# Ledger of designs, part 74: miniprotein binders against b1l550

Target 1, 279 residues: b1l550
Amino acid sequence: MRLPEELLERARDIHSEAPSHRIKLDRVGSFGLKVPVEFKGFLLLAEADVWVSLPEGRRGVDLSRQVEAIYELSNPPKDPFSLCREAAISLLEKLNYADSSGVSIRFDAPLQDGESLKYYGVEISSIASDEIINKIRVEILGMTACPCTAELIRAYKSSEIAATHTQRSLGILEVSTKAEHPDPDKLASIIERAMSSPLRTYTKRPDEGGLVIRSLSNARLAEDVVREMIHLFLEEFGHLPEDTHILAAVRSMESVHMHDIYAERSFSLDEIRKEISSH
Key: E = the ipSAE of ESMFold2; O = the ipSAE of OpenDDE; V2 = 0.75 times the mean of E and O plus 0.25 times the DockQ between their complexes.

## First folded at step 7 (miniprotein)

Design ty1 (at its last look DockQ between E and O 0.85; V2 from the best seeds 0.00; counts 0 for: pae O 15.1 > 1.5, pTM E .704 < .8, unsure alone 69.806 < 70)
Fold by OpenDDE base, look of step 8:
Formats: structure tokens, C-alpha cells, sequence
Structure ty1 (fold): chain B 279 residues (1-279), chain A 109 residues (1-109)
């Protein structure tokens, strides 16, 4: 049912009214939108959040304009990175009372694994104001083998490849930069390479055995994984602006404990370079 | 044409890192974007995106800074960006050079 236009003319514009309390809001928007995106030849349905700031003198945000902004740009489907940046800019244009805007897009990125697919999690965002800040968070599961238990087993029973407990570990790289979003596949690759071994969607017995042997031969603490992630990140993305901020983290779902082990480092490129150079 | 530029850069065997900073000003609001590309495909994509952003904003003033590994690459890109600005209806366009950095400033009434 559509209301007659005449009725709309009589209605107060609630959003443009002065609020009861003159307080600026940082983010007001629509969360959990579904938008189509194209990524590596796949058409994906991503989840998106769109928001703008609200000045102290305005009661509400024109939410319909926000939704229109992202959907106009999502047809035809395009890469999520461009969509994110363009939508953030469009929001500021359409909602001229806002001094900042933001878009977040979340999806599972497909990754080829033999004849099958595995995936990693991606969340990207763009925040527009006097500048644009792009953020990407990549999460991918891998496997870690414990070097401590391996040494204990080796001491007990001499073996070239010592048995140890293994577990799934979630690796996380989050990058905030004034540059464009870093390549998510490269970020995922860094995380996988920092772990004892990658996970596979399916394995035949010989392949499974090889995967386990690799893991055992490359046993790493959670701390080792994070440090390796940082090292590999610097090699691949050292060209990003010095004020680029990075979070490298791992959550190890320990197989011998009821709890997880977590390790992280937050840093700017400038900060970490100075730290490394001091050794 | 971004595609033509990308092809030219490929043919010259120069696939150095190119950095592009785009500053858009409209109604006193400024937005800055930074792009980096190392491949012709990335360059093409970036140029198309830059064009879309400029068109979408309809900015009164655009400042684009290009930094490349070679002066020749930067100059070629600057020329393409100048042409883009012209196509977009900007009438006052100035190109300045500092080493391998070119700045295209475009304004329209």
C-alpha cells in the first residue's frame, strides 16, 4: 500500500527536526543489508552495513537514501572493494549533513583447494571524511602442531618426527590504511604459511598423511604463528603507508585444553620497523 | 582510455609501482583517496574507479598526484588524467612536476 502524496505533505519531517538533546552521533545507519558482489569470478551475496554521522541539530538520518546509495552501486555486481569505497563516498554526497560515512561488507571468500573449494572470512570497510580509510579483516583456519609436546615425546621415544597434539587455529590479519584494500588472497596466504599447515576440504589417505607430517615437521607456538605472520606481512606489504595499522592475531583451539590460546600484536608499519631495526 | 594506457605500460615492460592520490573538493568538503598499482590490470581498474569517483562527486576541484618508478610512466599517467579531467568538463587544468611526481589540478566553475 502506498500512501497518497497529499498525506505525506502534511506529515512532519521527523528526521530533520531538532532533537530533544543536541548530541552528535558517530554512526547511524542500516546494518545487515544483502548486496551482490563479484569476487574472483564468483557472484556472492555479501552482508553490508552502511552508516553516516549525524549532527547534533538533526533528529534522524535519511535511511532510505543510505540504502539507495549502496544498491545503486551494486547493480551490476562489482568487486566488493570498489563497492565499499564508492558507496562510502556516495553516502557523503547524498547525505550532505554528515561529516563522515562508512560502509562495511562481509563475505566468505572462495579459495581453490584441489578440485574443491575452501574459504576464508573477509570483512572490509571504508570510512570517508576528509580522507578515506580502508580496512580489511581476513580470517582463515589452519592447523598448528605443538612443539613443546613434540619435544617431550622425542625425549621419551626417539623419533625423527615426534608425535604431538594438533589443533585448528584461526589466524587474523586486520589492516587499516589510507591506501586501497590489500589483496585478501595474499593476506590469507600469509596466515596459512605462518601456521604449521593449511587445512584441506578433503584428503585422500596419502595426502592426509603428508599434511600431518608437514604439520609435525613445522610445529609452532601461537606466538610463533603471530611473529611469522608479521614477518611475512612486512615482506609482502611493506610498501603500504607508514601510518598503516595492522593487527596480527591467532586463536588456537587447543586440543588438550578446554580453552583457547590467543596471541596478538597491534602495530603501525612505522612502529614495527623501528622495533625490528633496534635489534 | 584506461585500457589503452595499461596496454602501453605493458608493452614498455615498465611495471613499476604507481601511486595515485586523488583529492576531491566539493562545497568545501574534501575527500582524499590513495591508490597503488603494480600491474596493468590493477592500473586499468584503478583508473576506472578514479573516473567513477570523480564523476559521482561532481567535484569543483580535483587534485591528482601521480608517483611512479619512472618519470616517463608518471608523465604518461598524468597526461591521461589531464585528458580525463578535460572529458569530465574541467576547464582549468594545471600539471606540475617534481621529479617522478606529477600533480594534475583541475577546476571547474
Amino acid sequence: as target 1 above (279 residues)
Amino acid sequence: DPEELAKRLLEEGKSGEIRVTVEIEKDGKRIRFLYRFTSPEELEKALKEIERIIRMKGADRVRITVEASSEEEAERLADELRELAERLGYDEIEVTREGNRFTVEAERE
Scores: ipSAE 0.000, ipTM 0.172, lowest interface PAE 15.1, mean pLDDT 82
Fold by ESMFold2, look of step 8:
Structure ty1 (fold): chain B 279 residues (1-279), chain A 109 residues (1-109)
Amino acid sequence: as target 1 above (279 residues)
Amino acid sequence: DPEELAKRLLEEGKSGEIRVTVEIEKDGKRIRFLYRFTSPEELEKALKEIERIIRMKGADRVRITVEASSEEEAERLADELRELAERLGYDEIEVTREGNRFTVEAERE
């Protein structure tokens, strides 16, 4: 059923009225939208949130125009980063009473893993005003091997066992910058290279043995992983604006404990360069 | 053509970072983009996005500032971006160049 459009002349435009309480709102939007995106030749199902600011003098947001902004740009499916930035700009144009807009897009990104694929988590956002702030968060699992236990076992007098406990660890890089979003594959690579060894989708016994041996030869504390992530990030992305903000973190699901260990560092590029230069 | 521009930029100069700032204005509202590249693929993608945004917004004014890797690169890029602005329909185009840096300002009235 479609109602006659002539009724629009008679109905009040509730959204454009002034509210009873003149209080501005920071984020008013539509959350949990399903959108298709194209990433590395894959058509992926992503989840998106869209919002705008609402000035104190306006009662409501034209929600259909918000949804229109992102859905029009998502057909045909395209690169999620362009979609994110372009949708944020489109929101600001379509809802010209807003002084800022935002879009977030979440998806699982495919990554080559030998002859198969594995996936890592990506969340991007763009917030538009008189400039655009772009944020990306990448999460990927890897393997860590404890160097403390490895040293204890090595020191054991009659032991010929090269061993330590290994566990899954979730590595996290989050970047907020005025420049374009960093490439998520490069961020994922940084995280994996900081770990003791990557995790595989599946292994056969010879491959599994090699993976474990590699992890033992590259034993790292969660703290070491975070430090290595920062070092590798600076090598790859040190050219970003000085006020770029980064969070590097690891959550390790320690195989010998009932609880996780967590390590993190937040910093701006300016801050970390000064810290490193002082050592 | 953003793709051709990206290829020309990298073929003529190379071996460094390229920094791009784009400012778009419509009806007194301004939006600024920043890009930093170390590869031709990234630059090509960014230029295509910039063109799409300019067309979508219907900007009254556009200012693109590029810090290139060399003076030769900056000179040729400035010419190519001026031609792009003409193709996009701007009729008041000014290019200012200082060494490795150039600015293209385009207006339609």
Scores: ipSAE 0.036, ipTM 0.560, lowest interface PAE 7.9, mean pLDDT 84
Fold by ESMFold2-Fast, scan of step 7:
Structure ty1 (fold): chain B 279 residues (1-279), chain A 109 residues (1-109)
Amino acid sequence: as target 1 above (279 residues)
Amino acid sequence: DPEELAKRLLEEGKSGEIRVTVEIEKDGKRIRFLYRFTSPEELEKALKEIERIIRMKGADRVRITVEASSEEEAERLADELRELAERLGYDEIEVTREGNRFTVEAERE
């Protein structure tokens, strides 16, 4: 049942009223919106958050106008990067009391895996004010093998390939930049190449054996993986602005322990280049 | 054709990176974006996005700066951006050059 529109003439405009306390809020918005996006030929269901800053003198944000901003731009579905940037800009245009706006979009990205597909996690955002800051986070699982146990077993059995424990490890690359979002497939590739081996959606026994042998022959500590990810990132994305910020991390779900191993490094491109050039 | 232009810029000159800085202004409020390209596909998509953002915002003033390793490549892209500004209805368009850096400034009355 729909209430009569004449009631709008008598109702107070709560959002435009003065608040109980004159305090600015950094992010006020609609979170957990479902939006379709087109990513590299796939139509995917993504989850979006949209927000704006709220000035100290205004009680509330027009939330319906936020939803309109992203939905107008998401029909027909478009690539999530353009949607993210354009929606952030549109929010500032539609909600002129805001000093800043932001949009985040999360989805699972398909990646070709032989004759099948596998998926990795993508979260992107754009925050607009006097400048636009773009952020992308990519997470993908790979396999690591313990070099410490491998060395111990090798000493015991004198074998060319030592037995050791293997486990799933989650690799993470997060990039914050004034330039356009980096290609997530390239970020996923960097993570996988830094691991002892990638994971597969489907393997037959000979392929499975080869994957295990590859991992055992390329045993890596979580610390090794993070350093390799940074090295590979600089080779691929060293062209980004010097104030670009990167987080490289790995979480190894240790098969022989009740706990995980975690390693990370945050840096700007300017910072890491100066560090690498020193002895 | 932006895609055809991008391919020629990157392939013929054997150039590396192209940098594009976009500043748009509406009612005294300004927003700045940066793009960096190493592939023709990236350049074409960015040019289309730039056009959509300008149209959506109804910008009164646009300033686009192009930097490339080759003066010839930067000039070709600057010409494409000047033509984009003309198609968008800007009546005051100025192109300035400082070495391999070209700036296209467009204003609408």
Scores: ipSAE 0.315, ipTM 0.682, lowest interface PAE 3.6, mean pLDDT 84
ESMFold2 (binder alone), look of step 8: mean pLDDT 70; pTM 0.660

Design ty2
Fold by ESMFold2-Fast, scan of step 7:
Structure ty2 (fold): chain B 279 residues (1-279), chain A 109 residues (1-109)
Amino acid sequence: as target 1 above (279 residues)
Amino acid sequence: SPEEIEKRYREAGLPGEIRVTVEIEKDGKRIRFLYRFTSPEELEKALKEIERIIRMKGADRVRITVEASSEEEAERLADELRELAERLGYDEIEVTREGNRFTVEAERE
């Protein structure tokens, strides 16, 4: 059933009315939208959130205009970075009462893994006001091996490669910048290189043995992984604006414990450079 | 055309970092965004996105600043941005230089 158009002329415009309380809201929008995106030759189904700020004098936002903004730009599918930035700008055009807008897009990114693919998590955002802030978060699993247990086993019975426990560890890099989004494949590569070894989607016994030996020969604490990720990030992305903010973290799913180990560091490029150069 | 722009930049060579700052204004409201890249493919993608954003905003004024490792590279890119502003219908276009930094300012009535 579709109601008659003449009802619109008699109905109150609720969204334009004054609210019960004169309070600004930071984010009001449509969350959990499904949108297709083109990522490095792949057509992927992504999940998007779109929002705007709501001024203290306005009761509501026009949610249908938000959906129009992203869907107009997602057909045909395009790369998620351009979609994110352009949709955020479009929201400000369509909803002129807003001081700011934002778009977040989440998907699993394919990464070549021998003859197969593996996947890592990507979440990108663009927040537009009088400037655009771009944010990207990359999460990928790798393997870590405990150096403490390795040293204890070496002391017990000397061997070229000491036995120790290995576990899956989730590496996290999050970047907020006024420049365009960093390439997520490069962020994923940084995380994997910081680990004791990467993980594989598929491996045969000889390759699996090689991964284990690599991990055991490159045992690293969660703290070691975070420091290495920061070092590698600065080598690759040190050219970003000074006020770029980074979060580097690892969550180690300890095979010998019922709980996880977590290590992180947040910093701006300006902050970390001063820290590294100081005594 | 995009294909012509891509060929020109690839032939010219852009091996170093290029910084592009875009400021667009519509009805007194301004927004600023930044690009950093080192490859011709990234440059072409950024230029296409800049064009789409300017068109979406219906901007009254646009200010694009280019910084490159060499004056020659920055000048070539500034010329391409001037041509872009002309194609977008801006009637007042000014290009200014300060070393390896070129600024293209475009305005319409």
Scores: ipSAE 0.269, ipTM 0.652, lowest interface PAE 4.4, mean pLDDT 84

Design ty3
Fold by ESMFold2-Fast, scan of step 7:
Structure ty3 (fold): chain B 279 residues (1-279), chain A 106 residues (1-106)
Amino acid sequence: as target 1 above (279 residues)
Amino acid sequence: DEYLRRLREEGGSEIIVTVEIEKDGKRIRFLYRFTSPEELEKALKEIERIIRMKGADRVRITVEASSEEEAERLADELRELAERLGYDEIEVTREGNRFTVEAERE
């Protein structure tokens, strides 16, 4: 059963009516949409949120136009960066009462890992108004080894390689910029290189032993990892606009505790360069 | 723009494209930074799609590259793109390795 479409012409336009209270809303949209994306040769299922601002004099947003906007641009599947930027602009074009629009797309990105693949988390956003702000967040697991316990064990003359606890640590890099989205593979690489060692999807016993020894020989605090991530980021992405904002963070899932350790630093490129250049 | 100043001073191989589009008095500005021909081709296709989707009355595209020849080639491609999109008033201006293409529909 479908109601006659002629009824739409006779019905009140609820969305265009005055609201109960004249209050502007910052984000009104369709959240949790499933969309296909093409990422570096892979066809992936991603999850998208789309939204617009709603002025104080309008009761509602035409949500069907939001869904149409992103689905028109996602067939055939395209790269998630272009989809994000184009969909944000399309929302402003289709919903002319809005002052701003946004799109976020989340997926697990494949990364070559020897003879197999491993995956890391990616979330990209584009927010459009009179300019476009592009945001990317990359999360990938690595390994850290505790230098404090290593020093205590070394003091006991236990071995040339001091024993210590190791744990999985989640590295996070988030970038907001007026330029295009940074390459997430490069952000993931920065995170992994800052850790005591990377994690693998698959290891044989000799390879596993080598990673453990490497980690123990490169023991790092969460604070050390964050500082190294920032250093490596500046080497790779120092060319981004000066008003680019970065969050670098590590969450260490401490194997000897019931709780995690967390370290972070937020900064703009202009801010961090002035800080580093001052003695 | 300190980013562009630093890129010029370092003599990097990066290309920076700044796009400003306007329709009915409303403007939106966005930027591309890329180092490879593949990234350039992708960016140009996206720029074209956005302009068509917006139905822009005016566009202003600024290109800066480490080499003058590279920036000039890209500016020519953008001028040709503006012509294909139906803009009848097109002006190209230059300052060293920086080119600006301004296009408007009458």
Scores: ipSAE 0.289, ipTM 0.686, lowest interface PAE 4.2, mean pLDDT 84

## First folded at step 8 (miniprotein)

Design ba1 (at its last look DockQ between E and O 0.95; V2 from the best seeds 0.00; counts 0 for: pae E 6.2 > 1.5, pTM E .712 < .8)
Fold by ESMFold2, look of step 8:
Structure ba1 (fold): chain B 279 residues (1-279), chain A 87 residues (1-87)
Amino acid sequence: as target 1 above (279 residues)
Amino acid sequence: SEFIAEVERNGVRVTITVEGDEIRVTVEIEKDGKRIRFLYRFTSPEELEKALKEIERIIRMFGLPPEVVEEVLEQLREFAREAFRRL
């Protein structure tokens, strides 16, 4: 049942009233919205969260206007980065009582892998207030090979056999900046290049053997994968604003153990440059 | 870095600079006591055209007079392309 629209003129506007307890709220919004996006020629289904701040003097948020802000901009489907930034700005304009807004968009990004596709995780967000802060998190699986076991096996069989345990590892790069979002494909590439070998969607036996041999030739500790990710990030994105913040991390699902290894480092560009220059 | 141009009109400020091989555009909009600032970086004319469409949509959201919006956008296009010529 749809109620008569003339009742809207007669009813109290509950949301615009002052609350009984005048307490500001940091995030009030709608989470888990499904929105279509177009990413590098692919039409993808993404999941979005939208929110605004709510001042102590306003009882409620116009939730319909929040959802409207992102759905209006998502039809027709468009680039998720533009959608994210524009929706965050639209929320501030549409909900003029808020002093900040935010939008998060999550999707699996396709990446060309030979004649096939593989996918990696992307979450972007934009927080708008006096400025826009753009954040992107990329997660992609790769292969790591343990250098400690490789060295032990080498010592046992000098040059007769080169072997070690290999495992899937999840690489993570998270970037927060006042500049536009970094290209997620470049972030994914940095993560994969830091690992012992990429994972492939499809291989034949000779190609699979080649991947394993490549991993053995490029064995790395999880800690050194993180260090390499940072090195490669600075080469590609060292030009970003100095207050850009980065998190680099690896979670390695060690094939010979019942548990995972985790390594991470967070830093600003200003901070890491000072650290490197002091050595 | 090299300062190329700055345009300020009716609470909209656009600054164009060159940072190495990169053109930076800062857009600041102030209206009704609210201010928002965004930063774009370009290395190619294709990136410029994409960003101009986004910038246009954003500044129109703030309800500025159409003639002001058009003037700012035309000046932004002119100055940004001049900056590319200098690279």
Scores: ipSAE 0.181, ipTM 0.666, lowest interface PAE 6.2, mean pLDDT 85
Fold by OpenDDE base, look of step 8:
Structure ba1 (fold): chain B 279 residues (1-279), chain A 87 residues (1-87)
Amino acid sequence: as target 1 above (279 residues)
Amino acid sequence: SEFIAEVERNGVRVTITVEGDEIRVTVEIEKDGKRIRFLYRFTSPEELEKALKEIERIIRMFGLPPEVVEEVLEQLREFAREAFRRL
C-alpha cells in the first residue's frame, strides 16, 4: 500500500533535521546493491556499495537518491570502472551537503582458459572529494610448489625433477591511485606469472602433467611470489603516479599443514623505487 | 613533463600534458564552491575516446550547457592529437 503523497507534505523531513548530537559521519549509504555491468563483452551482475559523508548538522542521508544515482548510470550497462568513477562524482553532485562520496563494485571477472572460462575476484572503488582516488583489488588463485621439500627429496632420491608438495595460493594486488583504475587482467597476469603455475579449469592428462612439471621446475616460497609480484608490477605499472599505493600479498593454503602461510608488502611507488635503488 | 595545452570554460579546466610515453589529462570542475579534480592517463587513441565519453558525462552532470561541453571535448581532441604526435 503506497501512502498518499499528501502525507509526505505533512511529514517533517527527518533527514534534514539537526541531529541530537552534532557529529560528522564519514560514510552513510546503501551496501549490497546489485548492478549490471559490461566487462570484456560479458554482462555481469556486480555487487555495489554507495555512500557519502554526512555533515554534523544533518540527521540523515537521502538513501533513495544515492540508489537512483548508480542505477541511472547503470542503464545501459557499462564498464564497472567508468560506472564506479561516474557514480562517485554523481553522488557528490546530487547530494550537495556531502563533502565526500564513495562507490565500491565487486564482481568475478571472467578469464579465458583455453576453451573454458576461469575467473578472478575484482573489487574496485572510487572516492570523490576535492580529488578522486581510485582503488582496485584483484585476487586470483595460482599454484605454488615448495622448494624446501623439493630440495629434501632431491637430496634423498637424487632425481633430476624433485617431487614436492603443491598447494593453491591466493595472490592479491591492491592498487590505490589518483589515475584511473589499472587494468585488472594485467594485474591478474602479474599474479599468475609470479606463481609456480596458473590454475586451470579443465585439463587433459597431458596438460595436467605439464602443469605439474612446470610448477615443480618453478618452485617458489610465498615470499618469492610476493617479491616476484612486486618486480613484475614495477615493470608493467612503474609509470603510475609516485604517490600510488600498492599492497602485494600471497596466502598459501598449505597442503601439509592445517594453517596458511601469508606474506605481504605495502608500499608507495616512490618508497619502493628508493629501496631498490639503494642496493 | 611537457605542458601541451589547457582549456578553461565555465568552471571546467582541462589540462593535457605529456609525461614520458603517456598523455595525462587533468579535469578540474568548480561549481557552487565545490572543486573536483580527476586524472586520466592514456597511450592510445582508443583509450582517449573512452576517457572523452566519461569526461563528457561528468561535465554534463555538473550542468554545463551542451554547446560548452562539445567545445571543450573538441578542443581536448585537438590537443590530444597534438600530444600523440609528440609521443
Scores: ipSAE 0.456, ipTM 0.796, lowest interface PAE 1.2, mean pLDDT 87
ESMFold2 (binder alone), look of step 8: mean pLDDT 75; pTM 0.689

Design ba10 (at its last look DockQ between E and O 0.02; V2 from the best seeds 0.00; counts 0 for: pae O 13.7 > 1.5, pTM O .721 < .8, placed apart)
Fold by ESMFold2, look of step 8:
Structure ba10 (fold): chain B 279 residues (1-279), chain A 87 residues (1-87)
Amino acid sequence: as target 1 above (279 residues)
Amino acid sequence: SEFIAEVERNGVRVTITVEGDEIRVTVEIEKDGKRIRFLYRFTSPEELEKILKEIERIIRMFGLPPEVVEEVLEQLREFAREAFRRL
């Protein structure tokens, strides 16, 4: 059923009224939208959140215009980074009472793994106001091997045994910048190279043994994985604006413990350069 | 910055600069007292067309006349090619 259009003349526009408590809101929006995107030749189903700020003098947000802003731009499907930035700008243009807008888009990105694919997590966002700030978070699983246990076992019986525990570890890079979103594949590569070994979709027994041996040869503390991620990030993305903010983190699902270990460091490019040059 | 070019029309300002081997494009849009600023960085001509398409879609959202959009894009192409010649 569609209601008669003439009711619009008689009904109050609730959203444009002033609220009884004049308090601005930072984020009012629609969360969990399904949007199609095209990424690296793949058609993916992504999840999106859209929001705007709401000034103290406006009671509500025109939610249908919010949803319209992203869906109009998502058909036909296009690159998620352009969609994210353009939707954030469209929200601010369509909802002229807002001082800021935001869009987040989440998807699993395919990555070539030999003759098959594996996936890693990507979340991008764009916040538009008198400027636009682009953020990307990449999460990918890798393998870590404990160097402390490896050294203890090496010392046992004149190092006849080469062994340690290995586990899956989740590496995280998060970048917030006024420039375009960094390439997620490059961020994923940085994380994997910082780990003891990458994880594979599948391996045959000789290749599986090789992965374990590589991880033993490249045993790293979670703390040192984070440090290596930062080093590799600076090599690849040190050209970004100086006020670019980065978070590098590892959550290790320790195979011999009941709990996870977590390490992280956040910094701006300006901050980390001063820190490195002072040591 | 070794090279600077700028076009401004109807509340849209686009600035191109070159630093080292990288071209930077800054877009600033002002409408109804609000201003939005964003940045593009690239080193190759292949990226240019993607960036120009995105800039075109964005400035059209703000209701600029088609002839203004075409003028801005034409000047951006000229500026970008000149910037590449300086690399």
Scores: ipSAE 0.098, ipTM 0.622, lowest interface PAE 6.7, mean pLDDT 84
Fold by OpenDDE base, look of step 8:
Structure ba10 (fold): chain B 279 residues (1-279), chain A 87 residues (1-87)
Amino acid sequence: as target 1 above (279 residues)
Amino acid sequence: SEFIAEVERNGVRVTITVEGDEIRVTVEIEKDGKRIRFLYRFTSPEELEKILKEIERIIRMFGLPPEVVEEVLEQLREFAREAFRRL
C-alpha cells in the first residue's frame, strides 16, 4: 500500500529536524547494496556500501538519495573504479549538508586460468571531501612450500629435491592513495609471483607435478612472501605519491598445524624508501 | 569442482559449479554478436532468492524477453537446490 503523496507533504521531515544531541556522525549510509559492474568483459554483481557524514544539526541522512546516486551511475554498468569515484563525488553533490562521502565496492575478479577461471577478491573504496582518497584491497590465494621442513628432510634423506609440506596462503595488498586505484591485476600478479607457486582451478597430472616441483624449488616462509611482495610492489608502483600507504600481508593456512601463520608490514612509500636506502 | 550443471536456452548459458562450500554461477548472454558473462557466488540457500532477483534485474537490463528470463531463473533455482544438497 503506497501512502497518498498528500500525507507526505503534511508529515514532518524527520531527517532535517535537529537531533536531541548535537553530535556529528562520521558515516551514515546503506550497506550491502548490490550493483552491476563491468570488469574485463565480465558483468559482475558487486556488493556496495555508500555513506556520508552527518552534521550535528541534522537528525538523519536522506538514504534514498544515496541509493539513487549509485544506481544512476550503475546504468549502464561501468568499471567499478570509475563507479566508486563518481559515486563518492555524486553523494557530496546530492547531499550538500555532508562534508565527506564514501563508497566501498566488493567483488570477485575473474582471472583466466587455461580454459577455466579462477578469481581473486577485490575491495575498493573512495572517500571524498576536500580531496579524494582511493583505496584498493586485493586478496588472492597462492601456494607456499615450507623451507624449514624441506631442509630437515634434505638433511635426513640427502635428496636434491626435498619433500616438504605445502599449504594454501592468502596474500593481501592494500593500497591507499590520492592517485587513481592501482590496477588490481598487477597487484594480484605481484602476490602470485611472491608465492612459491600460483593455484590452479584444474590441473592435468603432468601440470600438477610441474606446479608442485616449482613450489618446492621456491620454498618460502610467510615472512619471505611479504618481503617479496613489498619488493615487487616498489618495482611496479614506485611512481605513486610518496604519501601512498600500503599494507602487505600473508596468511598461511598451515597444513601441519591447526593454526595459521600471519605476517604483515604497513608502510608509506616515503618510509619504506628511507628504510631500504639505509641498508 | 565437485558438481557441474549447465543450461543453455535462447542464447543464454548458465553454468553452476560447486567448489568447496560455495556455489558459483556463470551466466553468459550472446546478444548482437557480443558475449557478456556474469559471475555470481552463493554461500547459503537463504541468499539464493535474493541473488536470483538481482540476476533477474540485470538480465532484464540487457533486453532479454521476460519468458527467457523466467526460464533461466527457474533452471538456476533447480540446479542450485541440487548443488546445495551436495554441499
Scores: ipSAE 0.000, ipTM 0.195, lowest interface PAE 13.7, mean pLDDT 84
ESMFold2 (binder alone), look of step 8: mean pLDDT 79; pTM 0.748

